VH-VL binders against q9h9l3. Designs and how they scored, part 12

Target 1, 176 residues: q9h9l3
Amino acid sequence: PRKMVAIDCEMVGTGPKGHVSSLARCSIVNYNGDVLYDEYILPPCHIVDYRTRWSGIRKQHMVNATPFKIARGQILKILTGKIVVGHAIHNDFKALQYFHPKSLTRDTSHIPPLNRKADCPENATMSLKHLTKKLLNRDIQVGKSGHSSVEDAQATMELYKLVEVEWEEHLARNPP

## First folded at step 10 (VH-VL)

Design P0
Fold by OpenDDE, look of step 12:
Structure P0 (fold): chain C 176 residues (1-176), chain A 122 residues (1-122), chain B 107 residues (1-107)
Amino acid sequence: as target 1 above (176 residues)
Amino acid sequence: EVQLVESGGGLVQPGRSLRLSCTASGFTFSDHYMDWVRQAPGKGLEWVAEIRNKFNSYTTYYAESVKGRFTISRDDSKSIVYLQMNSLRTEDTALYYCARDLFDSGYYFDYWGKGTTVTVSS
Amino acid sequence: DIQMTQSPSSVSASVGDRVTITCRASQGISSYLNWYQQKPGKAPKLLIYDASSLQSGVPSRFSGSGSGTDFTLTISSLQPEDFASYFCQQANSFPRTFGGGTKVEME
């Protein structure tokens, strides 16, 4: 039996116009929601846009942030060999400049049974906030302080657990 | 042409059982959720139960007023949805509609049968 | 359970009138609100789904609006065939629930 973890990352804007999404925080939780990793990460390039409204990242968080290369190594060590659950997880992997095997990846933004359970169209891309409210009756990403990647990772794991048995069976019959 | 035809209604005494059937035609039955909705004489509409397809299995939902007494089921090979009604009460007296549940941006009943009448009386 | 409060319970109107029916949910239901028309001795007929989407074959004089908790069905110009009962229904959560209905009668 493979261990399962959930990941959520926050990104800031780098590059000439701040259009490049660079990893600035990464949170990883285990199946029970326990935090395995939660660090601010320093991008290799100058931050142009902290995107604080969404990311929750502020300049002060970067003072003692872990350099990207070091953080990436730490994160990959945790993810290797595990089933990784995330929401729109391709963005997280992109920011990490890492691609986890598809067979070991679970994206809660693309699980039709999860959407159906939430009375949403199966092929629609629903937000983590919406699904969490609908299925867990919990409010996340509230306030003006931006997102909490730990909270989001925990919510993602809880959502997946609702459809885990069904979805794992489906995947077993239909490998990616 | 989509058609839903209910049957099985009748007059029964309280405590008795009755089984309703709804035969569907004109569409791929297995692609749709099915619901039962009832209407007491001179009253409004009341949702009763829903059955959903779930990867060769089914998920069912019930109104609180019928939980533990009614069972919704379906036979996709015959394009039939059933409503087994046990321990019937006088308040269960109503016209029972079968409805096709269509989903797009939401879930809605786009086709209804003509209904079958259930009367529970001592 | 989500309670759907529909108002008015009845309305008298004349042909050509603008008729407005409201439905209020006891909690947020996003846009998962449908409207049905029912004529005496007939099964309900879907008019509007997802709060504002017009069902195929329904005249354009029918329209729906609203999101969250407050919704409205509007008949821009009442026609003779529009005298009927109307029901709202939420599809946000189980149990599914209907409004109490609105009877549109001839003045």
Scores: ipSAE 0.000, ipTM 0.581, lowest interface PAE 14.0, mean pLDDT 93

Design P47
Fold by ESMFold2, fold request of step 15:
Structure P47 (fold): chain C 176 residues (1-176), chain A 122 residues (1-122), chain B 107 residues (1-107)
Amino acid sequence: as target 1 above (176 residues)
Amino acid sequence: EVQLVESGGGLVQPGRSLRLSCTASGFTFSDHYMDWVRQAPGKGLEWVAEIRNKFNSYTTYYAESVKGRFTISRDDSKSIVYLQMNSLRTEDTALYYCARDEFDSGYYFDYWGKGTTVTVSS
Amino acid sequence: DIQMTQSPSSVSASVGDRVTITCRASQGISSYLNWYQQKPGKAPKLLIYDASSLQSGVPSRFSGSGSGTDFTLTISSLQPEDFASYFCQQANSFPRTFGGGTKVEME
């Protein structure tokens, strides 16, 4: 069948007042949680705000980081032709300056059956941390040192697996 | 063309050590897991060890029969995987294969070397 | 450890015969089951991965099926080059384990 991957990105602030979100780390895992890609990425613009509390990105990570243009090429080569799973995945694609086919995109922040399994309102936008705690009995994003994009991508894939059969069938009946 | 070439086999006495090497070419070595699989004369296949790649922390796994005695390692700059075999026993006598472990979806040994023979006898 | 029970241990067959080899896992392994062919004096070659996916370059007369604990390799019409030993291998858990092998011989 069609291969499936999960992606998670960490962003830093660029542009005026650091309000633009620019890609600074990307992690991609396969269906079984093996890491296919995990690189720190140097944005093409000056970093104004590392956003370290959430991103985990510090100045030292940028010293040997892969330039954005090169990293984007590597990442898109992995994503092409695959079902891509993410959490609030539109932000990741925006940071990549990329639009993945909607029919091949899965967003765990907006899957009603997943919310129902977590005893959450079906139409609510639920955080990855909350869903992971409720459904996988696992704490992620612990502490104030920032997120791990590998950990987050792995959690995202495991969450999708809980509803994969039901949701893939739903999408087959209701093409996006 | 993918090639895996094992070397370092030989005849050794029980309790001694031997290091096997597997030189890889024709693919991006650092993107793959690597395994050792052995086959005793006239017998079936036995998985020995696996080493994962850099993105997966070079994590290693061992068969219980070799744990504590064998060490798998890799040098990505030379495209070589090693098997350090200490405290060898007669039951370690086998043809040792190096295998490329594909993990894009599932786990499977898609390319194998020709093997190198290890004989442990007094 | 997951034990793989492979049957039969040998089979005598003629060119053109349909050959079926069975592999049973001691625990559920989903679809993480691979099949290898080994000719005398040669290294194993991958035939089937993920229970039913045909490796590139493998003839279409080979097929795999099964899920959970019971798996089958089928050779729909045996050819002279198919006389060999066949091994299943589970990749669900460590340690990776192989079946005992099936030798397909000319009758």
Scores: ipSAE 0.494, ipTM 0.829, lowest interface PAE 2.4, mean pLDDT 93
Fold by OpenDDE, second read of step 11:
Structure P47 (fold): chain C 176 residues (1-176), chain A 122 residues (1-122), chain B 107 residues (1-107)
Amino acid sequence: as target 1 above (176 residues)
Amino acid sequence: EVQLVESGGGLVQPGRSLRLSCTASGFTFSDHYMDWVRQAPGKGLEWVAEIRNKFNSYTTYYAESVKGRFTISRDDSKSIVYLQMNSLRTEDTALYYCARDEFDSGYYFDYWGKGTTVTVSS
Amino acid sequence: DIQMTQSPSSVSASVGDRVTITCRASQGISSYLNWYQQKPGKAPKLLIYDASSLQSGVPSRFSGSGSGTDFTLTISSLQPEDFASYFCQQANSFPRTFGGGTKVEME
């Protein structure tokens, strides 16, 4: 059960009008919250919108950012063979242009027992910020500096650990 | 091939200082935690210190027996981890190993150097 | 500190024998337990990590089991090259601590 990692990515806007979400930062933490990876990533296309108020990404972060192809290789090496935990993780995988096996994926935005524990409707999609406040009594994604992908990844892992036993048993009985 | 090569060991008197170095190669040094482990002659293994990587603020941990006397540090640009040993005692006599700490799936020492000998004697 | 108690301190065995070494932690360490092999004049070598994960390149005759406080290293069929000392090590908390070691000797 400790062979798990949690991932959180920040995206910037590329393409026409900045509507394409491109990976600009990726953070990965282990089961204990230790940071395995945390890098700014340079998208292959010109950045039109840094989305700073949400992403926390600024132009200065891109000066020495890791090229996307290189970063992707590094990240995939870490994720391979692991259970990957994330919140709305399909967005992260999309940005990475990578698909992790469903049987090894855990999305905290789609875990009914987690929502139940937070006194939320089981089938609702709750934000990471809300769940973290309700279940961990911790404020994340506050201020004007934007999100911290490390903080978000750590929170995601901690949330999952609250329901790990129950959810893993459920998945064992109901393989995807 | 992963290699760890310790150096800096020698014979010193109690109260003196010595600095050990461990030069790493064959892997991305900056991504790993690094540890020192020592072994007194004919005895078992004793963990000495750990230094974490850039992602984890280079946080350090020490065995109680060396706290306040030993300092672990690293230079990622040179792929070297150091152990500054001050106020040495006779009980610090040991073979000192440098070890790579893997922490992506558990915490374990998957590679070790051959060690460098430190002898503290009057 | 977490104390690691290994047993036995030494064991005499013959080639082909099943050898079992036990490591007990003074408190729960989950599965954060590693096993190392050390031959005379050589550095320790990782055998098992995370209680039961076999390190790459290590023969399958080595296996680890356990969780919480009680752990076991098993050599299913002892080979001549397996005569050595073995150490357990907990990685649950600081300071990291090793067991006292087990010497596997030829009978």
Scores: ipSAE 0.898, ipTM 0.944, lowest interface PAE 0.5, mean pLDDT 96
Fold by ESMFold2, look of step 12:
Structure P47 (fold): chain C 176 residues (1-176), chain A 122 residues (1-122), chain B 107 residues (1-107)
Amino acid sequence: as target 1 above (176 residues)
Amino acid sequence: EVQLVESGGGLVQPGRSLRLSCTASGFTFSDHYMDWVRQAPGKGLEWVAEIRNKFNSYTTYYAESVKGRFTISRDDSKSIVYLQMNSLRTEDTALYYCARDEFDSGYYFDYWGKGTTVTVSS
Amino acid sequence: DIQMTQSPSSVSASVGDRVTITCRASQGISSYLNWYQQKPGKAPKLLIYDASSLQSGVPSRFSGSGSGTDFTLTISSLQPEDFASYFCQQANSFPRTFGGGTKVEME
């Protein structure tokens, strides 16, 4: 069968006034939540705003960070040919400067059966934190140190598993 | 060619300690989980311990029969996994295998060493 | 702990026979079941992982099936090199546990 992974990325601000989002951490987990990749990534441009409150990225993380081009190559090798699960995953692909086949992409922010399980409107966009608390009874993104992309990728995979059978059958009947 | 070579076995008295080593080659050692599995004379296989990789915090797991007495560890720079065995008992007598534990889809021991024999007797 | 029960404990067979070995878990283990072959004086060798996936380099006469609690290993046409012991192993939960083994012997 086709292998499945979950991805989450953290971004920092580059460009004028730090308004451009550039990749600074990427975590990939397998179906069982084992970590396949977790690296801090040095953006090709000067970091203007670490966005630490949300990103969890600090100056010390960049000291030994993997340059973006190298990290992107490592990440794409892992993603190629796999079903990739994420939350608002288009942001992660944008930061990677990458287009993953739509038929192999799963976005937990846009899965109607998942919203239904959470007693939310099927077309609502729900945060990862909210879905995780409501459906898994877990608190993620706790504290003032920002998000953990490992924790978030693991939560995303667990959420997808709740609807995997139903949603995979739906996609087989309704190819994107 | 993936190779796992165990060493450090021998004859020891009950209550003594022994450290097993497993030297790995032919793959990126730091990417894998590593396990010890033992086989007592004339008996089946018994899982002993697992150590996970750096991305997974080097988390360790132990069979109840060895918990508190055995310690699994690894040195990624040398590509070696260790099993420190303290307070050895006669029931620890076995052939000890080092195994590579794949975790990309499920968990399974895809390569095994030849094993090293530990005999605990007075 | 999840107990793994293999049946039979031994089987006498001839070259060319179809051999089936069963493994039952005391609790559901999804598809997290592996099969190993062990010849006398040798280390175990992985045959099947994740219930039905054939390990690279293993002959296609070996196959695995099952999900949940009941699993089978099948050798479609026994060869002389297949006389060995076979073990199932669950990887759903810690501790990892093995079945008691099945010895496949020449008639």
Scores: ipSAE 0.529, ipTM 0.843, lowest interface PAE 2.2, mean pLDDT 93
Fold by OpenDDE, fold request of step 15:
Structure P47 (fold): chain C 176 residues (1-176), chain A 122 residues (1-122), chain B 107 residues (1-107)
Amino acid sequence: as target 1 above (176 residues)
Amino acid sequence: EVQLVESGGGLVQPGRSLRLSCTASGFTFSDHYMDWVRQAPGKGLEWVAEIRNKFNSYTTYYAESVKGRFTISRDDSKSIVYLQMNSLRTEDTALYYCARDEFDSGYYFDYWGKGTTVTVSS
Amino acid sequence: DIQMTQSPSSVSASVGDRVTITCRASQGISSYLNWYQQKPGKAPKLLIYDASSLQSGVPSRFSGSGSGTDFTLTISSLQPEDFASYFCQQANSFPRTFGGGTKVEME
């Protein structure tokens, strides 16, 4: 079986109006929740909005942050060939300017059995915070200091593990 | 003007310890990673260690040849980077450079000290 | 570890000559390759970073090219002050590693 990792990224706003989401932190954990990667990342363009209350990113974090080009290479090396688990992971991949093979991607925001388990509509998009609270009885993204991508990645992995067997069987029968 | 000044080198016997210091000036020290690079007499350059600022703490990296024996540290309040060298070996004999790590599209050593000589001999 | 193979180990040249030094990485390092110049009794000096970016203050006769595994440092017209040793260095992975060096000496 292929190795499995979970990823979570924090983005800041770049571009003329700050509407471009640029990677500013990336965390990757293994199946057991061990941190494989956790770095602040310097976007190639000027940061207009740090989005601190959500991202947890501050200007000081960009000092000696890993340049995007370098970080991307490091991250891709970790992800290549593995099953990658994330929540609304398309946003992470977009910011990373990398798209993992669909057959090796697991998005916890689009797993109907997971929503069902949480007594949510199967086709609804639920937040990571909500699912984590409902299914793991754990509070994440608490406070006003912003999110922890490590915490979020770990939560994402734990959520997936709850439905792993069922979902993997489903995917085997219905390959993307 | 950016300046890096190494000190602490000397002649020691194998198995002994030595601590090198590099005093930085002319720039915001805490904004840069710092590295040690050494050069044995008549030989090429060998990277030794790097210390980074990360998540309000420091992350360190070492060459395999010095892991478990050398420790890189820094005091940002004094603008000094250190290299504690324990269990020294004859092959550790070299001129030790302190280098400032800079980055743009990549990482590079844009400023170097003049070096301090470490000689390990019986 | 990433091994950096630098060639030639030495080259004899005259003022005005075009000098080319090659560095090969044992695995892909993208453009994370730097070139340094070192004169006898002096510390290394950065010439090129990110494979092709010229460091401020370095003469334009120096240029770098390459990506992936093969890289080249070129001195378009060798000057008297260019007789020195040159080293490549990869910054893609830890441990950081240098090439073996190239000594450019007077013919």
Scores: ipSAE 0.008, ipTM 0.589, lowest interface PAE 9.0, mean pLDDT 93

